# Ledger of designs, part 21: VHH binders against Tetrahedral aminopeptidase 4

Target 1, 336 residues: Tetrahedral aminopeptidase 4, of Pyrococcus horikoshii (o58468)
Amino acid sequence: MERIVKILREILEIPSPTGYTKEVMSYLEKFLKENEVNFYYTNKGALIAGNHPKPELVVIAHVDTLGAMVKEILPDGHLAFSRIGGLVLPTFEGEYCTIITRKGKKFRGTLLLRNPSAHVNREVGKKERKEENMYIRLDELVEKREDTEKLGIRPGDFIAFDPKFEYVNGFVKSHFLDDKASVAAILDLIIDMKDELEKYPVAFFFSPYEEVGHGGSAGYPPTTKELLVVDMGVVGEGVSGKETAVSIAAKDTTGPYDYDMTNRLIELAEENNIPYVVDVFPYYGSDGSAALRAGWDFRVALIGPGVHASHGMERTHVKGLLATKELIRAYIKWKG
Below, E stands for the ipSAE of ESMFold2; O stands for the ipSAE of OpenDDE; V2 stands for 0.75 times the mean of E and O plus 0.25 times the DockQ between their complexes.

## First folded at step 15 (VHH; framework vhh_nb_b201)

Design r02 (from q02 with K31S; at its last look DockQ between E and O 0.88; V2 from the best seeds 0.00; counts 0 for: pae E 3.2 > 2)
Fold by OpenDDE, look of step 15:
Structure r02 (fold): chain B 336 residues (1-336), chain A 120 residues (1-120)
Amino acid sequence: as target 1 above (336 residues)
Amino acid sequence: QVQLQESGGGLVQAGGSLRLSCAASGFTFSSYAMGWYRQAPGKEREFVATITRRGSTYYADSVEGRFTISRDNAKNTVYLQMNSLKPEDTAVYYCATWHTGFYWTPSDYWGQGTQVTVSS
């Protein structure tokens, strides 16, 4: 297994739904310390890392994932939930999950349709999947609300779904490749460049609130002139993305990305023989978009590995991950 | 206990030079970025220079080309060589530390400061 995939697996195994990113941040801290990279936290909880005293380029990726929150303990002791981010519920039906209490206790459960037994519900395969007719089946001996309350589970507790990681023929299959795939690419790059990070005016921004739309809205170094967003490339009908290539986004739903940065990224991909596509994302926003809307005065571009089945059972390829890493590297070196 | 002690300040004529020193104790000096700030009468404290634990430097525009920050890890000391001093450089100069390596983040510790006065 390639190092970048190993890193990806490690961070995927850490539950990090938006709002509960403490554990994954701890992983990053340890990683950065081991690689002698300095870091600090913003007030919002973003992690900024680098060794250059005047970073002008910030490379940003988000560590937070889709998830859910306990909304209500149902009369039978199981859990009603609220989505965190844009969960495609049909693609998560049957997935195992961890309920995380405010006191740090963890329980197991499964996202299911209510009344899911085919032997008593003939419509089980036909009903629309939505929050109102789904629930988390708690893997505890509960029969009533009080039983669950006794466990310490309450509304407001986080629900993290299992990633369901598999690595086959270079393909990485997992939930939450958006955007832990990019995080892994950045981390792998940091290992490669750790001894030369002093030379290049770059910092890395690990965002914990992208899925809810404000992760990249604040907290940048004051010397920031450019933001390179590393998020998922889109693979699907009507777009050019490939799992084996890095996508360069010319435009998403929020508008075009910086013309010069985008062109430079294309040039660098060509010059360095990095497999890439230029693409236009139809239904897409990023931390870069959040930054621009927040009024930050820097140029923004967006790249990322091609990810199939986004916000569902996602898949990418190690070639795309490596392509992404190399393009980031190329741009950093070019800026230096 | 962490201590930062500045020295080397004084009165100097315009065009002259001074070398400030900051002696550090109570922490792993080599693990921290070091830097200098200054505060003139009636003005806010402003960044002057920083040096990372590995020796990379950055300067405020107002002092770039005139000041040089350096460090000696064996002596737990950071220095500020100030050349071509101007009256507008008159201020109390403070030594600071950052484990983050970034001067714009809150400093871990500050010195008491040393007065630098540049006469016209």
Scores: ipSAE 0.798, ipTM 0.914, lowest interface PAE 0.6, mean pLDDT 96
Fold by ESMFold2, look of step 15:
Structure r02 (fold): chain B 336 residues (1-336), chain A 120 residues (1-120)
Amino acid sequence: as target 1 above (336 residues)
Amino acid sequence: QVQLQESGGGLVQAGGSLRLSCAASGFTFSSYAMGWYRQAPGKEREFVATITRRGSTYYADSVEGRFTISRDNAKNTVYLQMNSLKPEDTAVYYCATWHTGFYWTPSDYWGQGTQVTVSS
């Protein structure tokens, strides 16, 4: 198993639904200390890493994932929930999850349709899945609200779904490759470049709120001129994306990315024999979108590994992860 | 009981040179970025130069090419060589530290300052 995949597995196993990123940030702190890379936190909890005194390029990836939050304790003691981000309910039905209380206690459960037994409910196969007709079944002996309240579970507690990681024939299968695959590519690159990072005017930005639209809205070093977003590339109908290549986004829902940065990324991919595609993403926003919307005067571009079945049970290939890492490296070195 | 002690300031004619020193104690010097700020009367303190743990440097535009920052980890000392001095360089110069490595984050410690006066 390649180092980039080992790193990816490690961070996938750490729950980080938007709003609850302290555990994954602790992992990053340890990683950065071990590799002698300086870091600090912004006020809203983004982690900025680097060794150059004047970072003009910021490479950003998000550490937060889709998830859910306890909305209500139901009369039978199980849980109603509210989604965090664009969680696609049919693709998470039946997944195991962890309820994380504000005091740090953890409980296990499963996302299910209400009244889920086919032997009494003839509609289980046809009913539209929505928050109102699904719930989290707790793996605790509860029969009423008071039973669950005694456990310390409250509205506002986080629900994190199991990633379900598997690595076979170079394919990585897991929830939350968006955007932990990009984070793993950056971390793997940091190991390669740690002794020379100080030569390049780059910082890395690990954002905690991308899935809800504001991770990239603030917190940049004052010297920042360019933002390179590393976020999943789309594989599907109407795009050229491949799990074995890095995608370069020319445009998404928020408009075209910077013309000159995008052209330079294409040229670097060709010059370095990096497998790539160029795509337009029809339903897509990023930390770059948030930065521009907030009024930052940056040139912004986006690249990322090709990910199949985004926001669901995702898959990518180690070749695409490595292609993404190499394109980031090439762009950093071009800036130096 | 961290101490930063600046020295080397004084009066100099325009076009002249001075070398400032900042002796540090009470913390692990090699783990910090170091730098210099200056403050003229009636103005806000402004960034002059920084040097990373490993020796990479960055300068304000107004001093680049004229000032050189350096560090000696064996002596726990940061230096600012100031050449081609101008009257607008007149200020109190402060030594500063950053555990984050980044000059735009809050500094951890400041010295008491040393006066530099450049006469026309």
Scores: ipSAE 0.414, ipTM 0.782, lowest interface PAE 3.2, mean pLDDT 94
ESMFold2 (binder alone), look of step 15: mean pLDDT 87; pTM 0.878

Design r03 (from q02 with S107E; at its last look DockQ between E and O 0.45; V2 from the best seeds 0.00; counts 0 for: pae E 15.8 > 2)
Fold by ESMFold2, look of step 15:
Structure r03 (fold): chain B 336 residues (1-336), chain A 120 residues (1-120)
Amino acid sequence: as target 1 above (336 residues)
Amino acid sequence: QVQLQESGGGLVQAGGSLRLSCAASGFTFSKYAMGWYRQAPGKEREFVATITRRGSTYYADSVEGRFTISRDNAKNTVYLQMNSLKPEDTAVYYCATWHTGFYWTPEDYWGQGTQVTVSS
């Protein structure tokens, strides 16, 4: 198993729903310390890493994922929930999950349709899946609200879904490849470049709030001139993206990315024989979109590994992960 | 207990030179970037120079070509060689380190400063 896939597996196994990224940030701290890369946190909890004191290029990927939050303890002691980010509920139905209390206790559960037994409910196969008709079945002996309250579970507790990782014939299958695949590519690159990072005016930005739209809105070093967003490339109808290539976004919902940065990325991919595609993403926003809307005066481009079935049970290929890593490397070296 | 001790300041004629030193203790010096900042009367503290753990250097535009930062990891000391001094360089000069690892900013730890006065 390639090092980039081992790193990806490790990150995927750490729950990080938006708003609850402390465990994955702790992993990043350990990783960066072991590789002698300096880092600090922004006020809202992004992690900025690098060994150059005046970075001009910021490479950003997000560590937060889709998830849920306890909305209410139901009369039977099980849990109503509210989505974090754009969960596609049918693709998460039946997944196991972890409820994480404010004191750090963890409980197990399952996302299900309410009244889920086919032997008493003829509607289980056709009822539209919505927050209002689904719940988290808690794996504790509970019959009433008080039973669950005694466990320490409260409204506002996070619910993290199991990623369900597999690696088969070069394919990585898991929830949350958006955007942990990009994070893994960056971390694998850091291992390769650790003895020379201070030579390049680059910093890495690990964002904790992308899935709710404000991760990239603040916290950049004041010397920043360019933002390279590393986020999933789209595989699907109407795009050219492949699981085996890095996608270069020419435009998304928020408008065109910087023309000169995008051209340079294309040229670097060709010069280095990196498998790539160029796409327009019809329904897509990023930390780059957040940065520009917040009024930052720097150029923005976006690349990423091709990911199938985004926001659901995702898949990518190790070739696409490596292509993404190599394009980031090429761009960093071009800036030096 | 991070400690930074600046020395080498003084009065110098325009066009002259000074070398500032900063002795550091209380942390593993060789693993952290070091820097120099200055504060002139009536102005905010401003960046002068930095040196990374591997020796790469960066300078404010106003001092580039005239000042040189260096480090001696065996002596836990960072230096600022200041040549071609101008009256505009008159300031208190502060040594700084990014020791904590939780803040990118160079103000995490400061010395008491050393006065540099450049006369016309």
Scores: ipSAE 0.000, ipTM 0.209, lowest interface PAE 15.8, mean pLDDT 90
Fold by OpenDDE, look of step 15:
Structure r03 (fold): chain B 336 residues (1-336), chain A 120 residues (1-120)
Amino acid sequence: as target 1 above (336 residues)
Amino acid sequence: QVQLQESGGGLVQAGGSLRLSCAASGFTFSKYAMGWYRQAPGKEREFVATITRRGSTYYADSVEGRFTISRDNAKNTVYLQMNSLKPEDTAVYYCATWHTGFYWTPEDYWGQGTQVTVSS
């Protein structure tokens, strides 16, 4: 297993639904310390890392994932939930999850349709999956609301779904490759460049609120002139993305990305023989979009590894991950 | 507790030179970048120079070629050699350290400052 995939696996195993990113941030802290990379936190909890005193380029990726929150303890002791981010419920049905209480206790559960037994529900395969008719089956001996309350579970507790990681023939299969795949690419790059980071005016931004649309809205170094967003490339119908290549997004739902940055990225990909595609994403927003909407005065571009089945049972390929890393590297070096 | 103490400031004629020193304590000096900032009357504090933990130096455009930042890890001291001083260099000069490697972060530590006055 390649180092970049090892890193990816490690961060995928850490539950980090939007709003609960403490654990993954701790991982990053340790990682950065081990690699002698300095960092600080923004007020919002974003982690900024780098060793250059005047970073002009910020490379941003988000560590937060889709998830859920306990909305209600049901009369039978199980849990109603609210989605965090754009969780595609049908693709998570049957997935195991961890319920995390505010006191740090963890419990196990499963996302299911209510009344899921085919022997008593003949409509189990026909019903639309939605929050109102689904629930988290708690893996505890509960029969009533009070039983669950005794466990310390309450509305407001986080629910993190298992990533279900598998590595086969270079393919990385897991939930939440959006955007932990890109985080892994950045971390792997940091290892490669740790001794020379102070030579390049770059900083890394680890965003904890991308899935809810405001992760990249604030907290950039004052010297930032360019933002390189590293998020998922789209693989699917009508787009050019490949799991084995880095996608360069010319445009997403929010508008075109910077013309010059995008062109430079394309040129660098060509010059360095990095497998890439230029693409237009039809239903896509990023932390870069959030930054621009927030009124930040810098240029923004977007790249990322091709990810299939986004917001569902996702898949990418190590070649795409490495391509992404190398394109980031190339751009950093070019700016320096 | 992080402590930074500046010294070496004073009155100098235009074209003259000064050497500022900053004695640092309360942290592992060699692990962190050091820097100098200045604040003139009625102006915001501005970056002057920084030296990374590994010795890379960076300067504000206004002082590039005239000022030199250096450090002595054995003495936990950072220096600012200021040559060819100009009246516009008149300011309180602050020594700074930060744990992030970047200048102007919320976690920066500052000294009390030393006054530099350049007369025409």
Scores: ipSAE 0.019, ipTM 0.392, lowest interface PAE 6.0, mean pLDDT 92
ESMFold2 (binder alone), look of step 15: mean pLDDT 83; pTM 0.855

Design r04 (from q02 with S56T; at its last look DockQ between E and O 0.93; V2 from the best seeds 0.00; counts 0 for: pae E 2.9 > 2)
Fold by ESMFold2, look of step 15:
Structure r04 (fold): chain B 336 residues (1-336), chain A 120 residues (1-120)
Amino acid sequence: as target 1 above (336 residues)
Amino acid sequence: QVQLQESGGGLVQAGGSLRLSCAASGFTFSKYAMGWYRQAPGKEREFVATITRRGTTYYADSVEGRFTISRDNAKNTVYLQMNSLKPEDTAVYYCATWHTGFYWTPSDYWGQGTQVTVSS
């Protein structure tokens, strides 16, 4: 198993639904200390890493994932939930999850349709899956709200779904490759470049709120001029993306990315024999979109590993992870 | 106990030079970025120069080309060589340190300052 995939597995195993990222940030602190990379936190909890005193380029990826939050304890003691981010409910039905209380206690459960037994519910195979008709079945002996309240579970507790990691013939299968695949590419690159990072005017931004649209809205070094977003590349109908290549996004829902940065990324991919595609993403926003909307005067571009079945049970290939890492490297070195 | 002691300030004619020193103790000097700020009477403190743990430097635009920051990790000392001094450089100069490595983050420690006065 390649180092980039080992890193990816490690961060996938750490729950980080948006709003609950302290554990994954602790992993990053340890990683950065071991590799002699300086870091600090912004006020809202992003982690900024780098060794150059004037970073003009910021490379940003997000560490938060989709998840859910306890909305209500139901009359039978099980849980109603509210989605965190664009969780695609049919692809998470039947998944095991962890309920994490505000005091740090952990409980197990399953996401299910309400009244889930086929032997009494003729609609079990037909009902559209919505928050209103699904619930979290809690793995505790509960029959009423008071039973669950005694466990310490309350509205506002986080629900983290199992990622279900597998690595087969170079394919990585897991929930939450968006955007932990990009984070892994950056971390693997940091190991490669640790002795020379100080030569390049770059910092890395590990964002905690991308899935809800504001991770990239604040917290940039004052010297920042360019933002390179590393986020999943789309694989599907109407795009050229491949799990074995890095995608370069020319445009998404928020408009075209910077023309000159995008052209330079294409040129660097070609010069370095990096497998790539160029795509337009019809339903997509990023930390870069958030930065521009917040009024930052940056040039912004977006790249990332091709990810199949985004926001569901995802898959990528180690070749795409490595292609993404190499394109980031090439762009950093071009800036120096 | 962390201590930063600046020295080398004084009165100098415009066009002259001074070298400031900042002797550091009570922390692992080689693990910190170091730098200088200054504060003129009635003005806010402003960044002057920084040097990373490994020796990479960065300067405010107003002093670039005239000032040189350096460090001697064996002596736990950071220096500011100030050439071509102008009356506008008149200020108290403070030595500062950053565990983060980034001069725009809050500094960990400050010295007591040394007065630099540049007369017309």
Scores: ipSAE 0.459, ipTM 0.804, lowest interface PAE 2.9, mean pLDDT 94
Fold by OpenDDE, look of step 15:
Structure r04 (fold): chain B 336 residues (1-336), chain A 120 residues (1-120)
Amino acid sequence: as target 1 above (336 residues)
Amino acid sequence: QVQLQESGGGLVQAGGSLRLSCAASGFTFSKYAMGWYRQAPGKEREFVATITRRGTTYYADSVEGRFTISRDNAKNTVYLQMNSLKPEDTAVYYCATWHTGFYWTPSDYWGQGTQVTVSS
């Protein structure tokens, strides 16, 4: 297994639904310390890392994932939930999950349709999957609300779904490749560049609130002139993305990205023989767009590995991950 | 106990030079970024210069080309060579350290400061 995939697996195994990124941040801290990279936290909890005293380029990726939150303890002791982010429920039905209490206790469960037994519900295969008719089956001996309450579970507790990681023929299959795949690429790059990183005016921004639309809205170094967003490339009908290439987004739903940065990224990809595609994302926003809407005065571009089945059972390829890493490297070196 | 002690301040004529020193103790000096701030009367404290643990430097625009920050890890000391001093450089100069390496983040520790006065 390639190092970049190993890193990806490690961070995928850490539950990090939006709003609960403490554990993944701890991983990053340890990682950065081991690689002698300095870092600090913003008030919002974003982690900024780098060794240059004046970073002009910020490379941003988000560590938070889709998830859910306990909304109600049902009369039978199981859990009603609220989605965090754009969770596509049908693609998560049957997935195992961890319920994380405010006191740090963890329990196991499964996302299911309510009354899921085919032997008593003939409509089990026909019903639309929505929050109102689904629930988290708690893997505890509970029969009533009070039983669950005794466990310490309450509304407001986080629910993190298992990634279901598999690595086959270079393909990385998992939930939450958006955007932990990019995080892994950045971390792998940090390892490669740790001894020379200080030579380049770059910092890395690990965003914890992208899935809810405000991760990239604040907290940038005051010297920031350019933001390179590293998020998922889109693979699907009507787009050019490939799992084996890095996507350069000319435009998404929020508008075109910076003309000059985008062109430079294309040129660098060509010059360095990095497999890439230029693409237009039809239904897409990023921390970059959040930053621009927040009124930050810097140029923004967006790249990322091609990810198939986004917000579902996602897949990418190690070639795309490596391509992404190399393009980031190329751009950093070019700027330096 | 962490201590930062500035020295080298004083009165100098415009166009003159001073060299400030900051002696550090109570922590592993070589692992931390060091820097200088200054505060003029009636003004807010402002960034002057910083040096990373590995020796990369950055300066405020107002002092770039005139000031040089350096460090001696064997002596646990950071220096600020100030050349071509101007009256507007008059301030109390403070030594600071950052585990983050970024001067705009809160400093972990501050010195007591040393007065620099530049006369016209």
Scores: ipSAE 0.831, ipTM 0.929, lowest interface PAE 0.6, mean pLDDT 96
ESMFold2 (binder alone), look of step 15: mean pLDDT 84; pTM 0.861

## First folded at step 16 (VHH; framework vhh_nb_b201)

Design s01 (from r01 with S56T; at its last look DockQ between E and O 0.90; V2 from the best seeds 0.00; counts 0 for: pae E 2.7 > 2)
Fold by ESMFold2, look of step 16:
Structure s01 (fold): chain B 336 residues (1-336), chain A 120 residues (1-120)
Amino acid sequence: as target 1 above (336 residues)
Amino acid sequence: QVQLQESGGGLVQAGGSLRLSCAASGFTFSKYAMGWYRQAPGKEREFVAIITRRGTTYYADSVEGRFTISRDNAKNTVYLQMNSLKPEDTAVYYCATWHTGFYWTPSDYWGQGTQVTVSS
């Protein structure tokens, strides 16, 4: 198993639904200290890392994931929930999850349709999955609200779904490759470049609120001129993305990315024999668009590993992870 | 107990030079970025220069080309060589440290300052 995949597995096993990124940030702190890379936190909890005192390029990936939050304790003691981000409910149905209380206590459960037994519910195979007709079945002996309240579970507690990591024939299968695959590529690159990273005017931005649209809205070094967003590429109908390549996004829902920066990324991929595609993403926003809408005067581009079944049970290939790492490396070196 | 002791300030004619020193103790000097801020009367403190753990430097635009920051890890000392001084360089100069390596983040420690006065 390649080092980039080992890193990816480690961060996938750490729950980080948007709003609850403390554990994954602790992993990053340890990682950065071990590799002698300086870092600090912004006010809203983004982690900025780098060794050059004048970073002009910021490479950003997000550490937060989709998830859910306890909305209500139901009369039978089980849980109603509210989605965090664009969680695609059908692909999470049946997944095991962890309820994380505000005091740090953890409980287990399962996301299910209400009245889920096929032997009494003829609608179970046909009913549209919505928050209103699904719930979290809590793995505790509870029969009423008070039973669950005694456990310390409250509205506002986080619900983190199991990632279900597998590595088979070079394929990585897991929830939450968006955007932990990109984070893993960056971390693997940091190991490769740590002794020379100070030579390049680069910093890394680990964003905690991308899935809810404001991770990239603030917190950049004052010297920043360019933002390279590393997020997932798209595999599907109407796009060229491949699990074995890095995608370079020419445009998404928020408009075209910077023309010259995008051209440079393409040229670097070609010059370095990096497998790549160029795509237009029809339903996509990123930390980059959040930065631009917040009024930052940056050139912004977006790249990322091709990911199949985005926001669901995702898959990518180690070749795409490595291609993404190498394109980031090439762009950083071009800036120096 | 962390201490930062600046020295080398004084009165100098425009066009002259001064060399500031900052002797540090109470922390592992080689693991911190070191630098200088200055504060003129009636003004907010402004960044002057930073030198990283490994010796990479960055300067405010107003002093680049005239000031040189350096460090001696064996002596736990950071220096600021100030050449071609102007009256607008008149300020109290403060030594500072950053574990982050980024001057826009809160500094870990600050010195007491040394006065630099440049007369026309």
Scores: ipSAE 0.489, ipTM 0.824, lowest interface PAE 2.7, mean pLDDT 94
Fold by OpenDDE, look of step 16:
Structure s01 (fold): chain B 336 residues (1-336), chain A 120 residues (1-120)
Amino acid sequence: as target 1 above (336 residues)
Amino acid sequence: QVQLQESGGGLVQAGGSLRLSCAASGFTFSKYAMGWYRQAPGKEREFVAIITRRGTTYYADSVEGRFTISRDNAKNTVYLQMNSLKPEDTAVYYCATWHTGFYWTPSDYWGQGTQVTVSS
């Protein structure tokens, strides 16, 4: 297993739904310390890392994932939930999850359709899956609301779904490759460049609130002139993305990305023989667009590894991950 | 106990030069960025220069090209060579250390300061 995939697996195994990123941030702290990379936290909880005293280029990726929150303890003791981010419910049905209480207790459960037994529900295969008709079956001996309450579970507790990681023939299969795949690419790059990072005016921004739309809205170094967003590339019908290549986004739903940065990224990909595609994403927003809408005065571009089945049972390839890493490297070196 | 002790300040004529020194103790010097601030009477303290653990430097625009920051890790000392001094450079100069190495983040520790006075 390639180092970049090992890193990816490690961070995927850490539950980090939006709003509960404490554990993954701890992982990053340890990682950065081990690699002698300096860092600090913004007020919002974003992690800024780098060894140059005045970064002008910021590379941003988000560590937060889709998830859910306990909305209500149902009369039978199981859990109604609210989605965090754009969770595609049908793709998570049957997935195991961890309920995390505010006091740090963890419980196990499963996302299911309410009344899921085919022997009593003839419509189990036909009903539209939505929050109102699904629930978290708690793996505890509960029969009523009070039983669950005794466990310490309450509305407001986080629900993190299992990633279901598998690595086969270079393919990385897991939930939440958006955007932990890119985080892994950045971390792997940091290992490669740790001794020379100080030479380049670059900082890394690990965003904890991308899935809810405001992760990239604040907290940048004051000298930021360029933001390179590293997020997922889209693989699917009508787009050019490939799991084995890095996507360069010319445009997404929020508008075109910076002309000059995008062109430079393309040129660098060509010059360095990095497998890439230029693409237009039809239903896509990023921390970059959040930054622009927040009024930040810097140029923004977006790249990322091709990810199939986004917000579902996702898949990418190690070639795409490595391509992404190399393009980031190329751009950093070019700016320096 | 972290200690930062500045020296080298004094009175100098416009166009003159001074070299400030800051002796550090109580921490692993080579692992931290070092730098300087200054505060003129009636003004806020302002950033002057920073040098990372590996020697990368950054200067405020007002001193760029005139001041040079350097460090000697063997002596646990950071220096500020100030050339072409102007009356506007008159201030108390403070030595500082950063665990982050980013110039805009708060410094962790400060010295007592050394007075620099530039006469016209």
Scores: ipSAE 0.875, ipTM 0.947, lowest interface PAE 0.5, mean pLDDT 96
ESMFold2 (binder alone), look of step 16: mean pLDDT 87; pTM 0.881

